# VH-VL binders against MKRN2 opposite strand protein (MKRN2OS), part 4

Target 1, 223 residues: MKRN2 opposite strand protein (MKRN2OS), of Homo sapiens (Human) (h3bpm6)
Amino acid sequence: MHCAEAGKALIKFNHCEKYIYSFSVPQCCPLCQQDLGSRKLEDAPVSIANPFTNGHQEKCSFLLRPTQGTFLREYDGRSDLHVGITNTNGVVYNYSAHGVQRDGEGWEESISIPLLQPNMYGMMEQWDKYLEDFSTSGAWLPHRYEDNHHNCYSYALTFINCVLMAEGRQQLDKGEFTEKYVVPRTRLASKFITLYRAIREHGFYVTDCPQQQAQPPEGGGLC

## First folded at step 20 (VH-VL; from A5 with light chain S33D)

Design C5
Fold by ESMFold2, look of step 20:
Structure C5 (fold): chain C 223 residues (1-223), chain A 124 residues (1-124), chain B 112 residues (1-112)
Amino acid sequence: as target 1 above (223 residues)
Amino acid sequence: QVQLVQSGAEVKKPGATVKISCKVSGYTFTDYYMHWVQQAPGKGLEWMGYINPNSGYTKYDPKFQGRVTITADTSTDTAYMELSSLRSEDTAVYYCARGGTYDWYEGDNAFDYWGQGTLVTVSS
Amino acid sequence: DIVMTQSPDSLAVSLGERATINCKSSQSVLYSDNNKNYLAWYQQKPGQPPKLLIYWASTRESGVPDRFSGSGSGTDFTLTISSLQAEDVAVYYCQQYYDYWTFGQGTKLEQL
C-alpha cells in the first residue's frame, strides 16, 4: 500500500495549553473543537524540519539509509544503517560485500550530511574524478569487505579523510564523525519518525508545553 | 595574552626578496591557521595566503603570481612570509593574523588577533 | 570571487548619535546547513592593525563595547554604533570568509 503523504510537511502549534503536531493546521482544534482561524492561535505554527531528503538530489554528501526498507515506514531505530557518498550528479557510491555500487535509485529517503563546507567548494570540480578513482583503487573490491573494519562506513570515512587532507583540514576518526555529525541527525530523525507515525495513524499528536506541565493527563488514548 | 610580534620595517630595491617573521605567544601555535594580509598605503586590506603550522599546508591568492611563500617553524612558534621579485606596488604594511581552526565543519573564522604590521618600502 | 562593497565611503556622526555602515556581498555568505553568515567587521585606527569587532555577522568579539552591533544575512549586512564615542573614530571594514577572505573597501567614520 502506498502512502501518498510520504515526506509530508509537519507542524507544531499551541492550543488548549498543549503542543499539537499535525500535517497542517486543521480547521478545528482536535482537542476542544474550537475553530482555529488564522487569528485564533496563541503562537504562529512552527514548521518542523523534515530530517530526510532525496539523496539523489544531494551533491557531494554523506548519506544514511536503513539497510532494509525506509525510515518512515519500516525502521525500528536499532537496525543497521547503510551509508554512501553522492557525486555531483546524485549517484550514490556505496561499498558492500558486492563491491562499490553506483546507485541511481534507492536513496530517496536519506539523512544527508553535506561534505563540502565553506572554503572547500573548489573541490567540486574534481569530486567525481576523486570519488571514481578512490572507488576503483583495489582497496574496495568485493572480497576485501569485512563487516567490522572494512565496510560501507570505513569506505565513506576514508574518502572523506582523503578530501580533508587535500584541503588542509583536520582528519576525523570514526568516533568524532559519528558523535559530532551523525548522532545529532539520527536523534532528530528518531523523534520525527515517532511524530510522523503517530500523526499518520491518529491525525495528530499532543504533548504538554514545556513551560506549563511535566506530566500527561490520566486516561484516554494517545494524548 | 595572545600576542603576534612581527619583524621590523624593511627597505628594498625592485627585484629583491623580503622575509617577514611573526612570532606568537599565549596560545598553541599549531592549533590555528596563520594568515598574511597586505595593506598598501591609503588602500584597503588584501588577503595573501595562509599556512597550517601543524602540517605545513599552504594556500595562496593567485593574484601574487606565485611570488609569496609562507612557512612556519614550530620549534620557535614563528611564521614567515617571503615575497620575491619585489615591485614598487608591493610597498605596503604586511600583517600576520590568526585565523580559525582546521575543523572540517566550523573551523574557518574571522581574524581575531593581528601582528603590529611590518612596513616594506620598495624603491630604487 | 566574492566582492564586498561598503557604503558609505565616509561618514560623519556627532557624539552620542547613531552610526550605520552597510556591506553588500556579490554572493550569499550564508551557509544554510549551519545557518551562519561568514561575515566579520573590523575597526582600524591610524598606525594600528585591524581589530575584530564582530564575527558570524552578529556575534560581538570579547571586550567589544555593546554599542557595536551587527545585523543582516545572505548578502546585506549592517554595522551599527548606537551612540558614537570619540574613540570610535576609525576606518571600518567588513570581511567575508565564506569563499576565500575578501574585505570591503572600508568606511571612514569621523566625528561631525
Scores: ipSAE 0.576, ipTM 0.791, lowest interface PAE 1.7, mean pLDDT 88
Fold by ESMFold2, fold request of step 26:
Structure C5 (fold): chain C 223 residues (1-223), chain A 124 residues (1-124), chain B 112 residues (1-112)
Amino acid sequence: as target 1 above (223 residues)
Amino acid sequence: QVQLVQSGAEVKKPGATVKISCKVSGYTFTDYYMHWVQQAPGKGLEWMGYINPNSGYTKYDPKFQGRVTITADTSTDTAYMELSSLRSEDTAVYYCARGGTYDWYEGDNAFDYWGQGTLVTVSS
Amino acid sequence: DIVMTQSPDSLAVSLGERATINCKSSQSVLYSDNNKNYLAWYQQKPGQPPKLLIYWASTRESGVPDRFSGSGSGTDFTLTISSLQAEDVAVYYCQQYYDYWTFGQGTKLEQL
């Protein structure tokens, strides 16, 4: 049985000259105890965008998930992340010490990066064949797996670069892809995780200015 | 500073081939796509194709039926467009235009610099 | 192919008045991941190549006067000239660059 892994919705509202984050508008302001149920808030509450998605509903995408557990419940910002690539049916191709897996479940709470960009949508018709042919080559056998240089991330990036070459586009190296496309999304996810957990434990979270709540996971590996 | 200078007007008979040059200056030729655009007299603009001058990769609009060949010479910073089996309907002004970069993300863009245009007249 | 349709085909506007040109695409040209509309506007005067005015639907190209503005999203876009000047008499084209590069049929702007 699989269930949606994304947690409760988050909102932000303004009261007592603070931004207050919670799962719903509370009966009373947690700071001043004023009744909110009979009063209009200064501004309408704003829904906070969820950075996580069901990866099995994403096509032609690069996915990240924690190797163990889920982002919202278990991820500590330091443990390993695992990556994979979806085909057009939401099957997640991923490489580990056990070879290439084709997962139909387990990626329901993922960070997703769409791989097909404008002017590349013609690739969708060939995507599943390219990905399968790439994955059955001898390069991705189980015994070739190596944590630092031949892992889940290098598998995914090598496939991306094969697609880019076929489309006459610039190749990506690991540093460039990570810095430009992965890190911004993991920073957003880290901020969301911090808010979510604080609200779960204390019922609300408060700030009076824009916050830099989280840093990218340090020492946490991909694969 | 950025300049795209095209070869001069040409008069051709039906069935002939024309090759138009586009020499660039003021930027790194191999950093941007080069596009070609057709404009028939009194008509609008039609995209024909492009080249990545760094790799030689090309892409064409299918409506030119394989009659267009786009090339680049990086030693002279010059792009070329060759149109074969000319028809009266190919009478037009042809433009080269600088496009975006090759970046996977947000590389594609509008055409910020254009050549002056080359009139090709196809008549019997 | 994404078809670009402009309206009107021509219009006449008095100096100092607002001119509005509409462009509709047959498919959305908004890329949701970067939230950008892959749409441009060009001005073309007789005997000259097109000149880029606006890209990403609303970003003015360097050197283009502030009276030119672009707006809209998805499939419906507008070029506005807030106060027409004599030198603005031209044909205007919209262009999408989301999937291939296709142009609208053009809108001829004349001085009343």
Scores: ipSAE 0.596, ipTM 0.796, lowest interface PAE 1.5, mean pLDDT 88
Fold by OpenDDE, fold request of step 26:
Parts: C-alpha cells; sequence; structure tokens
Structure C5 (fold): chain C 223 residues (1-223), chain A 124 residues (1-124), chain B 112 residues (1-112)
C-alpha cells in the first residue's frame, strides 16, 4: 500500500503562552526571538497532518476537490466542490454536464473518504467492474445532467448506495452521508487551509492557549 | 440468541467429497460474512474461505483453492462447505464462524460466533 | 500472507498469578485511516470451538471477564490475564484480519 505521501504537515508548538503554527520548528520564537533549542518534553512540537491527499493514490474512495483551483491556493470556502469516485487504479470517475469522465489526473489535492476497508475483498475485486457498469448507465448521460438534482454529488451518492445495497446494507440519504462523512473532513480541511495560508503569508500563525479554567479551589472540607 | 449449528461427523475415503452444513439462527444471515476454518487434530486454526451470503461472493485460501466450495442458501439460512478430493491430511474439525459486515470504517471483523465443529475423518 | 507468531508455545502459571501471551505479526495490522488494529484473541478449550475474547487488539467481547485484557499496536500484541483462574486453562490464539485471516500457532496455558 503506497502510503500516499501525506502532503507537508504543519507544526504546532507552545511558546510565550501561545500556540504557534509553522511549516517547521524555527530556531527562534517568532514572538520573543528566544532560542527554541532547549525545549522541555512538555513543549514538544505537534505535527498537524495535511488533510489533503493525492486522489489518484486513494483507491475506492469518495473524493472532493474545488471546481476551480486548489484547496490551498484558490478555494474561497464558497465555491462549489466537485465530487468523484476512484477505482482500484486511481482513476477518478466523476459526473458533469459533459457526462461521466474518467480522470487520470487533476485530483492531486483532494479530500478523500475511503469507501472500502482493506479486508473487504469481495467488493474490492468487483469495484472497477461495478463502477464502470454503473457509469455506463443511461442515467448518467450528459443531457440528463441537472445542477440541483442530477449532478456530481448525486452520481457519487447513488453509486455508494448501490454498493451498500449490493452488500445488504442500509442506504444513506444525502443529509446523512454529508453529515457523517463529508462535514467532519471539510471542517478539518477548512481549519488547515486557514493555518496554511496564514503561515504562508506571515511565516507563522499564533493563537491563544485555551485558558485552563482555574478549577475553583476544592473547598477544604473540614474533617 | 445467535447460534451456528453444524452437521454431524463424517467418515470418508480418500478421493471422496464431504459437504458440511452450518445453519444459523438469531440474526439476519445475509448481514454477516460466513467463514470456514480447519483445525487438524492437535494443530492450530487455518482459515479456508468465506462467503457473503447476500451476494454469493466467495474467497478461498490458496491452499484449498480448487477443492473447496462454499455456498449459502438464504432460504434456509444455511451455509455449506464442500471439500473434494479428500486426503488423509484433511482429517480435521471444520468450523463455521460468523465474521463481520460491510462497514466503511471497520470492514470485516473478528469471528464472534462459531459452530460446534464437524469432525471429518479421511481413512482408507 | 501475514504470519502470526505467538510466544511462548506453552505457559504454566499458578492460580491468582498473571499470565502474559505475546503475538507478533510479520507486518503491521494497524490501519492508518481508522487507527484500528485488526487483531483478535481467542480461547479454545478441549473439544470446543474457539471463543472470541478480544477484538480490535484491546476491546473485550461481551461476557468476557475483566481479568482478560489486550494491548499492543502495529506488529506487537499482548494478551494478559491479570489473575489466572482454573477455568482459564486453554489454548489461546491470536488472529489478524487485516489481510485475509491468519492465526498464530497457539499458546497452551496450563495451571502450575
Amino acid sequence: as target 1 above (223 residues)
Amino acid sequence: QVQLVQSGAEVKKPGATVKISCKVSGYTFTDYYMHWVQQAPGKGLEWMGYINPNSGYTKYDPKFQGRVTITADTSTDTAYMELSSLRSEDTAVYYCARGGTYDWYEGDNAFDYWGQGTLVTVSS
Amino acid sequence: DIVMTQSPDSLAVSLGERATINCKSSQSVLYSDNNKNYLAWYQQKPGQPPKLLIYWASTRESGVPDRFSGSGSGTDFTLTISSLQAEDVAVYYCQQYYDYWTFGQGTKLEQL
């Protein structure tokens, strides 16, 4: 399993009673210019994983990408997202006004949701055929495309539900799928984008440490 | 209560075929994968194969490939394991075991329920 | 195929004492996407089928006593019985279900 080269992670570290984010641990604190070399273990930097992956390396997955540009560069948080399904070879099946497309490139920065686990052999072996048969259905002809009801999302969700049905599982409506699987990942992506862009622009990003609410002094029960 | 009940012990000659049944109750048969496991006397456990009763899809261990056939009858909630071209080395207890289910986060799982086992003796 | 190796092959432990069985996989059975270890432990008594004790490396099956615990991640796993009871005399197997299904060779636990 080619570990998809996780994109460049961010680093979070504590200094000056702040959380500081950067692409790497600097030699000196950007706030106070003190040397960061003698850090206590308690101040160890934390890696923040990149939520974006190369979609072509994600097998049997639901993929999200901006319709224009990339998440890290151009995505403004309002633009529509394009959706696709990968086969076992990293080809991305996606539906648009032009019909079903099979992309070998263009999804290098995507949010991925795996649809199969490694031990789901039966569906894994049948996945490509099933996806191709599904995609060649007259239901997904270009002239049937509708922005609101018959679009890239409905294509992917319909396929997913076909897979669930084939496995004797309960199907998901759009709301359930979105809330359970898409929203958590897009929220994480949004946070990452914010940090990434701030760091790119300023070299670092600073946030306040959540004040440990001083637990009220446990009233000394007079024994 | 979940139960897996297997057919009784079998005595076969070399070259013969044996078919073992595993009838399930207490759950929806088609919701879980059914596995078969071999255990030779005094030896460990060896996975033979599984079936998805819903789709009929099967996968076998290469060691048994070509000799083992796993089937499912959804009308009777019964899984079957057929082993052909029996050899003395096939003398073992055979177990059916319930596996996992389709799940995007977990996939298949450990074997939580087992049949009582079926002894197959292959003797000349 | 992922090879599972248990150690020791046999163990004798006094009643009330701790028993520890190790299991090693030839490759990691940790799935990065869900952070789960696809590892199970089974108990088998003579003339009985295996009984599931632990799944996901550390989750106890329903009805399994608290004295049984599973630990480990990646390639190294441990089954611990905190206080051996007479009914715990059995053969124990680890199993990976990450890539197909393979079992350890078993560990025979006896009472001293």
Scores: ipSAE 0.118, ipTM 0.699, lowest interface PAE 2.3, mean pLDDT 91
Fold by ESMFold2, fold request of step 26:
Structure C5 (fold): chain C 223 residues (1-223), chain A 124 residues (1-124), chain B 112 residues (1-112)
Amino acid sequence: as target 1 above (223 residues)
Amino acid sequence: QVQLVQSGAEVKKPGATVKISCKVSGYTFTDYYMHWVQQAPGKGLEWMGYINPNSGYTKYDPKFQGRVTITADTSTDTAYMELSSLRSEDTAVYYCARGGTYDWYEGDNAFDYWGQGTLVTVSS
Amino acid sequence: DIVMTQSPDSLAVSLGERATINCKSSQSVLYSDNNKNYLAWYQQKPGQPPKLLIYWASTRESGVPDRFSGSGSGTDFTLTISSLQAEDVAVYYCQQYYDYWTFGQGTKLEQL
């Protein structure tokens, strides 16, 4: 029976002077075997936010997913990531060696970065047209695809910069966008994946120091 | 010291056009949005529009779209607001005000510096 | 359009007493991604341009006296003057800058 699902929450509670992480409050403390269900914990359990979302529910957003598999099950922190841009209907536009794809599925476990900021919401009405017009240009034909300089990431960032220009905003380069907005989210995701897998395998995870968590993978492959 | 200095009061007849200047000193003119705000006598504040002086990009309140034109001259660090087809209802004080930066994330902000205001009177 | 509504329209307060002005927006002005409220307060005295008092709902602008404070989140905001001074007699405006720039109708603060 498969139990891994996007959106599944983790909790943290304190017992036996340890932080205990699990999917739900167990009947008994996994360390001392004391019954937790009959007694209220000293502190209420804290929910750990899931860094992943269903990308098809996101509008006008930059999405990341592993090229192969899913973050929670298969991602090793080193393999390539694929990126795309959602339209207002949750369709994910993404560029690969096969040209621009318009995916209605496959992005249900994604890291999402919202692209429309305050005072940019007027773009919602034109977003789908801009994205479609951009995507049908000759620049994104299959034969122009190139792993290092003309790929899914450059497609997405070029579109973002077209939107920023249309809104009178400052342009972003790849290094700036990656370091400010992508890396922090992938680091958080990496820590969550490590914790999630430990809980899935052992039923719980225990720490007595915040420094015990694994760091996000650095320089993860983007396209 | 940041200063926004506006041109002097104007008296106009209905159907005319007015152009108000706002000269900037004490900061880099092309780093911030410049906004324009109308205040009719005894009334509140109404946002009219803005310009990005670096690119020339403008945005207007729909109420004023088609009658207002905002421009910037980066060689003199001066913004301009032109209001056409004047009516008696356009009698007001007009302010320029410095807004936020152009950054995609958290660029927008409140108006921290204002011009002294320019009274435009439309009569007869 | 986000409509800003202030209450009361006018308020009379004795010197040294607390003054409270409320502002409601028709839509949330809290951006969840940065957890900031795009809300400002301005003071305007007769014959003068508006003066920024508070931005981000609760951040005091440089040079503004400590007696001015802002609070609230989402759609409901409050400007508080903890101990009214004679120089605080003015009209006060709230403003949202989340989507366009919209001002409340103003609140006259009078002495007495």
Scores: ipSAE 0.522, ipTM 0.769, lowest interface PAE 1.8, mean pLDDT 88

